# VH-VL binders against NAD kinase (nadK), part 16

Target 1, 268 residues: NAD kinase (nadK), of Syntrophomonas wolfei subsp. wolfei (q0aze0)
Amino acid sequence: MKIILVNNRFKENTEKKAQEIAGQLSALNVEVIIDNGLDEPYAGTVDFIMVLGGDGTMLRAARRYGQRAIPVLGVNMGTVGFLSNIEINELAEYLPLILREEYSLEARMMLEVAVFQQQSLLTRVFCLNELLLRSNSPRMLSFALEISGQKLEPYRGDGLIVSTTTGSTAYSLSAGGPIADPQLDAFIVTPVASHIINKRPLVVSPEREISLHLLEEREAIIGIDGQIKMDFGAENRVLIKRAPHPLLMVNLKAKPFFTSIDRSLQRQ
Short names: E, the ipSAE of ESMFold2; O, the ipSAE of OpenDDE; V2, 0.75 times the mean of E and O plus 0.25 times the DockQ between their complexes.

## First folded at step 6 (VH-VL; framework fv_bermekimab)

Design E4 (from D1 with heavy chain T103V; at its last look DockQ between E and O 0.80; V2 from the best seeds 0.00; counts 0 for: pae E 2.9 > 2)
Fold by OpenDDE, look of step 6:
Structure E4 (fold): chain C 268 residues (1-268), chain A 123 residues (1-123), chain B 107 residues (1-107)
Amino acid sequence: as target 1 above (268 residues)
Amino acid sequence: QVQLVESGGGVVQPGRSLRLSCTASGFTFSSYGMHWVRQAPGKGLEWVAIISYDGSNKYYAESVKGRFTISRDNSKNILFLQMDSLRLEDTAVYYCARSPKYVWGSGRYFDYWGQGTLVTFSS
Amino acid sequence: DIQMTQSPSSVSASVGDRVTITCRASQGISSWLAWYQQKPGKAPKLLIYAASSLQSGVPSRFSGSGSGSDFTLTISSLQPEDFATYYCQQANSFPYTFGGGTKVEHK
């Protein structure tokens, strides 16, 4: 068995735990790869990904490995979030199950985000939570939203979020988006400070495609999962699709999403 | 074999700017985190900055924070250190160094070093 | 910042001697310590990482030990090519810091 331990040495002191876990796994003849965010994603074949940290680390792991259809376990290390399944102090208890591959998987839809300059692809990213288009100035943006070829009325405001249902409890929520069942596949399109008062968020079928572009020469940015940032201008286009592969989140412990949401949200 | 070659050092005046380069070969440069480490003449080693493989994360020593900028061009296998507002205390040989990847201690150690490039000041 | 105190600053030794260099951290750094060798006019060379792990290609006469705050580099039998300056480096937290160095000289 080969496992990637994902942590973030830049954001959290998770290296010590990664070291300890690596030692334990090695003692059990498990091959371990360390991914602390400094290096490019490991390209080799692996059987399991263990994410040590909070939601941010999970989001990074998802972007780095989600397309590879590898089981991903979130192990929380004292943070509040929605993407961890067990606590670090529970790992010892569940480790035998992991090694025997006795766990269930929950498929979470991811976004495929493609950013273009004219006809040229600048970047393509798979992400778990959301894409954000927002103004890079105090001025509002004017941008076009198209859904499966249907052109909506121009949006005017600070920006727009296209989120997965997983991401519904992230930035989309702060922007007034609905809380979505993570077991549901859908796009959530949430306006950010729309000029139109009470502009409603959209729940969109995962079978549709979403495109965005600016209608004026303004400086904007694209944000992905709150961790990737890139400039976005009038000559850029963004195309959003359902990723071809979902993130396979390991479910070792049942977590009551709706009964615990109030507690989790109060701490965010 | 892994090779790192620094360039861009020279004699400068205080307050001026200088851009150092480190050209990498013998390995997949874009895969690795990179560091700058400097050494004043006759003195010890001082860590300066780190940059992740894709440039998305950067960290600096307090002594250079706000004045130095680490960056990289992975298409050209070059690491950069833009040094602005240079001070006399910045006199040093500047080394670029590679950090091992995918292993315990990744990002923490320097397994390969360049030969260094000297930055000095005119009197 | 974590200060690294390295001792001695210099040591005179002969070929075949056992040489010991110590490094003390101002706070606990677990096993996040590396040792480097530097010869005059050359870049440093990694010898030991993670306090006791020998870097590939480094002779087995070099060894590292310690954990927490006190660490030791040992050269079991000094060879002619080992006369150089040695540095410890804490890798526990940013900013990474080095010891003051130990020059191993001919007796």
Scores: ipSAE 0.149, ipTM 0.699, lowest interface PAE 2.1, mean pLDDT 92
Fold by ESMFold2, look of step 6:
Structure E4 (fold): chain C 268 residues (1-268), chain A 123 residues (1-123), chain B 107 residues (1-107)
Amino acid sequence: as target 1 above (268 residues)
Amino acid sequence: QVQLVESGGGVVQPGRSLRLSCTASGFTFSSYGMHWVRQAPGKGLEWVAIISYDGSNKYYAESVKGRFTISRDNSKNILFLQMDSLRLEDTAVYYCARSPKYVWGSGRYFDYWGQGTLVTFSS
Amino acid sequence: DIQMTQSPSSVSASVGDRVTITCRASQGISSWLAWYQQKPGKAPKLLIYAASSLQSGVPSRFSGSGSGSDFTLTISSLQPEDFATYYCQQANSFPYTFGGGTKVEHK
């Protein structure tokens, strides 16, 4: 068995635990590939991905590996989040189940984001939480939203969030969007500081295609999962679709979503 | 074979800046994190900075933080070190260095080094 | 920062001699230690990583040992090409730090 062990080189507590876990796995004849965030995603075939850290490390793992249909286990390192399944001190208990592949999988929808300049594709990226379009100047944006070719009335304000249900508890929530059950597949479209009062958050079928472009020359930014930033201008358009593959999250321990919300939000 | 070649060293006056380059060949540069390490004349080695493969993460030694900027151009296989507000203590041979990837040596040990380029602060 | 203290500062040795160099860390670094060889005018060369693992292409006469705070580099039978300066480096935490060096010289 071959696994990727994902951590963050710049968080020393995860480094010490990752070393311990890698040694334990190697002693069980498991081949371990290290992804500490410094190097390009590993391109070879693997059976399992283990993420040591909080939601931020899981978001990076999802963007790097989520389209490969490989089981991904989130292991919490002490910060309560929405994307971990077990605690680090429980790993030894669950390791036999992991090795025997005796676990269930929970599918989490991802976004496929394609950014264009005129007709040319500039980049394609996947995300687990959200795409943010926002102003990069004191002036508000005027922008167009199309859903499967249906043009909505123009938006004016600071920006727009297009989120998965998993991302409903992230920036979308702060901007006034609903908390959504992550078992649902949907887009959640949340305006940011809209000057048009009747622009309410929308919940949209995952089969739709969402398109955004600016209606005036302005400096804007696209943010991905709060971790990637791209310049965006009047020459650009972004197309958002349901990603071809969901993130396959490993479920070893029941983690009740609804009763945990208050604890997670107290840390915002 | 892996090769790293530094350039851009020289004598620099107070208040001036200098930019070092490191040209990489013999490996897929864009897939590796990279480092700068320096050595003052007659002294030991000092680690300076690290940059992730795509340039998104950077970390600096305290002695250079706020004055030096590490960057990379993956389309040209070049690593850079922009050196502002230079001081006498910055006089050194500057090396670019690579570490192995996907193993516990990633980002920690320097398996390939360039030949170095000398930077001299002139009073 | 973790301070690395090497000893001795220099050693005079002949071809065929066994040479031992020590390195002490100011706090525990488990096995996160490397040894480098540097000849005048040249870049350092990695010899040993993870305290005791031999880098590819390095002769087997070089060996490393130790853990925690105290580490040793041994050259079992010195060869003419081994006259150089040797440095240890801790890789436990940023900033990575190096020892002051040990010059191995002929005489």
Scores: ipSAE 0.464, ipTM 0.762, lowest interface PAE 2.9, mean pLDDT 89
ESMFold2 (binder alone), look of step 6: mean pLDDT 91; pTM 0.926

Design E5 (from D1 with heavy chain G33A; at its last look DockQ between E and O 0.41; V2 from the best seeds 0.00; counts 0 for: pae E 3.4 > 2)
Fold by OpenDDE, look of step 6:
Structure E5 (fold): chain C 268 residues (1-268), chain A 123 residues (1-123), chain B 107 residues (1-107)
Amino acid sequence: as target 1 above (268 residues)
Amino acid sequence: QVQLVESGGGVVQPGRSLRLSCTASGFTFSSYAMHWVRQAPGKGLEWVAIISYDGSNKYYAESVKGRFTISRDNSKNILFLQMDSLRLEDTAVYYCARSPKYTWGSGRYFDYWGQGTLVTFSS
Amino acid sequence: DIQMTQSPSSVSASVGDRVTITCRASQGISSWLAWYQQKPGKAPKLLIYAASSLQSGVPSRFSGSGSGSDFTLTISSLQPEDFATYYCQQANSFPYTFGGGTKVEHK
């Protein structure tokens, strides 16, 4: 068996724990790769990904490995979030199950985000939570939203979020988006400070495609999962699709999503 | 075999700019975080900067922050250090160094070093 | 920043001697410490990482110990090729910092 341990380089406790776990796994003849984000994603075949830390670490792991059909376990290390399945102090208990591959998987839809300049592809990213288009100045943006060829009325405001249902409890929520059942596959399109008061979020079928571009020469940025940032201008287009593969999240224990929302949200 | 070869050092005047290069070979350069470390003549070692494998993350020592820029061209296997507003205290041999990946200590230690390139100032 | 205090600054020794170099961090750095060897006119060479892990290709006469704030590099039996300057480096947090160095020279 081969496992990737994903931790946060800037969270010392996760680094230390990764070492400890690596030692334990090695003693059990498990090959371990450690990924703290500084190096290129490991390209070799692996059987399991263990994410040590919070939601941010999981998001990074998802971007790096989500396109691969590899089970991903979130192990929380004292943070508040929605993407961890077990606590670090529970790992010892569940480790035998992991090694025997006795766990269930939950498929979470990811976004495929493609950013273009003219006809040239600048970047393609798979992400678990959301794409954000926002102004890079105090001025509002004017941008076009197209859904499966249907051109909506131009949006005007600070920006727009296209989120997965997983991401519904992230930035989209802060922007007034609905909380979505993570068992659903859907796009959530949430305006950020729309010029139109009470501009309603859209829940969009995962079978549709979403396109965004600016209608004016203004500076904007694209944000992905709150971790990737890139400049976005009038010459750019963004195309959002459902990723061809979902993230396979490991379920070792049941987590009641709806009963945990209040607790989790109060701490964010 | 892993090789790192620095170039671009020389004699400069204070306030001027200089760009150092480090050409990597013998390994998949684009996979590794890279560092610059410098050593003043007759003095100890000083860490200067780090850049992630894809250049998306950079960190600097306070002594060079705002003046130096670390970058890389993975298509050419080259690491760069753009040094602006150079000061006398920047006199040093500048080393590029690789850090291990996928192991304990990734990005933390320097397992391979170049031969260094000297940056000095004219009187 | 984390300051690394290395001692002694120099040590005179003979071939076959046991040499011990210490490094103290201004704060706890767990096991995030490396040791390097540098010979005149050459780049540093990694000897020990993670406080006690021997780098591949490094002779077993080199060993590292310690955790927290106090660390030690030991050369069990000094060889002619070991006369050099040694540096500790904390890898706990940015900016990474080095000790002042210890020159091991001929007695």
Scores: ipSAE 0.523, ipTM 0.832, lowest interface PAE 0.9, mean pLDDT 94
Fold by ESMFold2, look of step 7:
Structure E5 (fold): chain C 268 residues (1-268), chain A 123 residues (1-123), chain B 107 residues (1-107)
Amino acid sequence: as target 1 above (268 residues)
Amino acid sequence: QVQLVESGGGVVQPGRSLRLSCTASGFTFSSYAMHWVRQAPGKGLEWVAIISYDGSNKYYAESVKGRFTISRDNSKNILFLQMDSLRLEDTAVYYCARSPKYTWGSGRYFDYWGQGTLVTFSS
Amino acid sequence: DIQMTQSPSSVSASVGDRVTITCRASQGISSWLAWYQQKPGKAPKLLIYAASSLQSGVPSRFSGSGSGSDFTLTISSLQPEDFATYYCQQANSFPYTFGGGTKVEHK
């Protein structure tokens, strides 16, 4: 068995724990690949991904590996978030189950984000939480939203969030979007500081295609999961679809979403 | 063959700036994290900085933090070290170094080194 | 930071001698230790990684051992080209740190 062990060495102080776990796994005849963000994503065959850290580290793992149909386990290192399943002090208890593959999987929808310059594809990226379009200047944006070719009335404001249900508790929530059950597949479209009074958050079928482009020349950015930024201008457009494959999250310990909402939000 | 060639060292006055370059060949530069390591004349080795394969993460030794900036141009296969507010204790041979990808364990060691470039100060 | 204490600081030896150099980490580093050889005016050269793994192209007379906090580099039969300074380096955690060096010189 080959496992990727994902950590953020310098932000979450997980380096020592990653080393300890790698040693434990090696003693059990498991090959371990370390992904601490310094190297490109590992391209070889892998059976399991273990993420040491909070939601941010899970987001990176999802972007790098989420389309590869590999089980991903979140191991919390401190502050309880929405994407971890077990605590670090419980890992030894659950490790035998992991090695025997005695766990269930929960599918989480991801976004496929394609950014174009006119007709040319510039980049394609996947994300677990959200795409943010926002102004990169003091001026508001004027932009168009299309849903499956249907043009909505123009937006004017600081920007827009297109989120998964998993991302409903991240930027989308802060911008006034609803908390959504992460077992649902949907887009949540949340305006950011809209100048147009009647622009409310939308919940959209995952089978729709969402397109965004600017209506005026402005400096803007596209943010992905709050961790990747790309320049975005009047020559660009972005197309958002449901990703071909969901993130396969490992479930070892029951972690009821609804009974934990208030505690998880207070700790983030 | 993997080759790393540093340049840009020289004699400079304290408080000034200097930019070092490291040209890489013989491997896919954009796949590797890269380092600077220095050695004062007649002294031991000191790790200075690391930059991730895509340039998104950068980390520095405390002795240079806030004064040095590591960067890379993956289209030209060049690693840079911008050294500002130079001090006399920065006198050293500066080496460009590569660490292997996907090392077992969390650590980094340096499998290839450049020849080094000397930074020193005028009296 | 992990301090690396290397001993001895120098050793006088003859061709054919067995040379042993030690390195102690201030805290456990499992097997994440590397050894380098450096000749005057040249860059360091990796000899050993992961405490005991021999880098490609390095002669088998070099060997590394140890784990945790205590490590040893051994040259089983010193050759003329082995007169150099040797450094250990912990590869376990940031910041990566080196031992003070051991100069192996002609008796």
Scores: ipSAE 0.331, ipTM 0.699, lowest interface PAE 3.4, mean pLDDT 88
ESMFold2, look of step 6: ipSAE 0.000; ipTM 0.379
ESMFold2 (binder alone), look of step 6: mean pLDDT 92; pTM 0.943
ESMFold2 (binder alone), look of step 7: mean pLDDT 92; pTM 0.946
OpenDDE, look of step 7: ipSAE 0.435; ipTM 0.807

Design E6 (from D1 with heavy chain T103R G105D; at its last look DockQ between E and O 0.66; V2 from the best seeds 0.00; counts 0 for: pae E 3.2 > 2)
Fold by OpenDDE, look of step 6:
Structure E6 (fold): chain C 268 residues (1-268), chain A 123 residues (1-123), chain B 107 residues (1-107)
Amino acid sequence: as target 1 above (268 residues)
Amino acid sequence: QVQLVESGGGVVQPGRSLRLSCTASGFTFSSYGMHWVRQAPGKGLEWVAIISYDGSNKYYAESVKGRFTISRDNSKNILFLQMDSLRLEDTAVYYCARSPKYRWDSGRYFDYWGQGTLVTFSS
Amino acid sequence: DIQMTQSPSSVSASVGDRVTITCRASQGISSWLAWYQQKPGKAPKLLIYAASSLQSGVPSRFSGSGSGSDFTLTISSLQPEDFATYYCQQANSFPYTFGGGTKVEHK
């Protein structure tokens, strides 16, 4: 068995724990790769991914490895979030199940985000939560939203979020988006400070494609999962689709989503 | 063969800005975390900053925090150090250094170094 | 920050001598310690990582030992090319810090 431990080198506690766990797994004849975020994603084949930390670390892991259809386990290390399945102090208890592959999987839809410069592809990213288009100045943006070839009226505002149902409890929520069942596949399109009062979020079929571009010569940025940032201008286009593969999240422990929403949201 | 070549050093006045560059070759630059380390004349080594392979993570020594910015252009295999509000104590040879890749101790050490570029100040 | 105290600051030695350099951390750093060699006008070169692991291409006459707070670099038989300044570096936590250096010079 080969396992990737994903942590954050900049968070010493997760790094230390990763090393400890790596030692333990090695003693059990498990091959371990530690991904602390400094290097590019490990290109070799692996059987399991263990994410040590919070939602941010999970988002990074999803972007790095989600397209590879590898089971991903979130192990919480004292943070509040929605993406961890077990606590770090529970790992020892569940380790035998992991090694025996006695767990269930939950498929979570991811976004495929493609950013273009005219007709040239600049980057393509798979992400678990959302794409954000926002102004890089105090002024509002004017931008075009197209859904499966249907051109909507121009948007004016600070920006726009295209989120998965998983991401519905992230930035989209803060922007007034709905909380979505993570078992549902859908796009959530949430305006950020729209010029149109009471501009409503859209729930869009995962079968559709979403495109965005600016209607004016202004500087904007694209944000992905709150971790990737890139400049976005009038010559750029973004295309958003459902990723071809979902993230396979490991369920070792039952975690009631709806009963924990209030508690989790109050602590954020 | 791994090569790192620093440039951009020179004589500068206090309070001014300077931008250092490190051009990488002989390896997949975009795959590796990178560091800046400096050495004052006749003095020891001081770690300055780290940047992840994709630039998404950065960390700085307290002595340069808020003044220096580490960045990279992976399309051109170049590491940068933007130095603003320069001080006399910033006088040093500045080295770019590579972190080992896919090691259990990744990001902890410096396995390859450039030859450095000197930053000094005019009176 | 973790302070690294390196000793001695300088050592005079002859070819063939055994040279020992010590490095003490202000707090425990496990085995996260590296040693570097630097020659005048040149960039540092990694010798030892993880306290005792020899970097590829480094002669076997170099060795590292220690854990916790006290570490040692040993050159079993000093060679002409080994006259240089040596630095320890803790790799336990940010910011990474170096010892003050030890100059190995001709007796």
Scores: ipSAE 0.133, ipTM 0.694, lowest interface PAE 2.2, mean pLDDT 92
Fold by ESMFold2, look of step 6:
Structure E6 (fold): chain C 268 residues (1-268), chain A 123 residues (1-123), chain B 107 residues (1-107)
Amino acid sequence: as target 1 above (268 residues)
Amino acid sequence: QVQLVESGGGVVQPGRSLRLSCTASGFTFSSYGMHWVRQAPGKGLEWVAIISYDGSNKYYAESVKGRFTISRDNSKNILFLQMDSLRLEDTAVYYCARSPKYRWDSGRYFDYWGQGTLVTFSS
Amino acid sequence: DIQMTQSPSSVSASVGDRVTITCRASQGISSWLAWYQQKPGKAPKLLIYAASSLQSGVPSRFSGSGSGSDFTLTISSLQPEDFATYYCQQANSFPYTFGGGTKVEHK
């Protein structure tokens, strides 16, 4: 069995545990590939991905590996968020189940984000939580939203969030979007400080295609999962679709979403 | 045939700036995190900085933090060290270094080194 | 910062001698230790990583041992090309730090 172990080399609080886990796995004749954020994603075939850290490390793992149909387990090492399944002190207990592949999978929709300049594709990225379009200056943005070719009335404000249901508890929530059941597939479109009274958050079918572009020349930014930032201007547009493959999250321990909402949000 | 070739060293005045380059060949440079390590003449080795494969994460020794900037151009296979506000204690041979990847000990040991480039001072 | 204390600072030895160099860390570093060889005017060369693992292309007369805070490099039978300075390096945590070096020279 071959596992990718994901941690963050630049946040040292996970290093001692990562070494311990790698040794335990090696002693069980498990081949371990380390992704500590220093080197490019491992491209070879693997059976399982184990993420040591919080929601931020899980978001990075999702962007790097989420399209590859590989089970991904979140192992919490601190404040409990929404994306971890087990605690680090429980790992030894669950390790036999992991090795025997005795676990269930929960699919989480991802976004495919394509950024263009004129008609030319500049980049394509995947994200688990959200795309943020925001102003990069004191001035508000004027921008167009199209949903499957249907042009909505222009937006004016600080920006817009397009999130998954998993991302509904992240920036989208802070901007006034609804909390959504992460087992649903949907886009949640949440305006940020809109000057347009009738611009309410929208819940949109995952079959739709969402397009954004600026209506005036302004300095703007596209943010991905709060971790990737790209300049965005009047020459650009972005196209957002459901990603070809969901993130396959490993479920070893029941984590009740609805009964824990308030407690989980207090940790943010 | 892994090769790392440093350049840009020379004689400078204290307080000035200098930019070092490291040209990589014989491996996929854009796949690796990279390091700078220095050695004062007749002295031991001192680790300076690390940069992730895509340049998104950087870490510095305290002695250079705020004055040195590590960067990379993956399209040209070049690692850089921008050294500002140079001090006499920065006198050293500067090496770029690579570590193995995908191992449990990745990013911790330097399996390939350049030949070094000397930075020194005049009055 | 983790301080690495290397001893001795120099060794006078003859070809064929067994040479032992020690390295002490100021705190536990598990097995996150490497040994390097450096000849004058040359870059360091990795000999041992992870305290005891031999780097590819390094002769088997070199060996490393230890864990925690005390580590040893051994050259079982010194060869003429082994006269050089040797450094240990911890990689337990940033900043990575090196020992002061041990010069192995002709008696």
Scores: ipSAE 0.410, ipTM 0.725, lowest interface PAE 3.2, mean pLDDT 89
ESMFold2 (binder alone), look of step 6: mean pLDDT 92; pTM 0.939

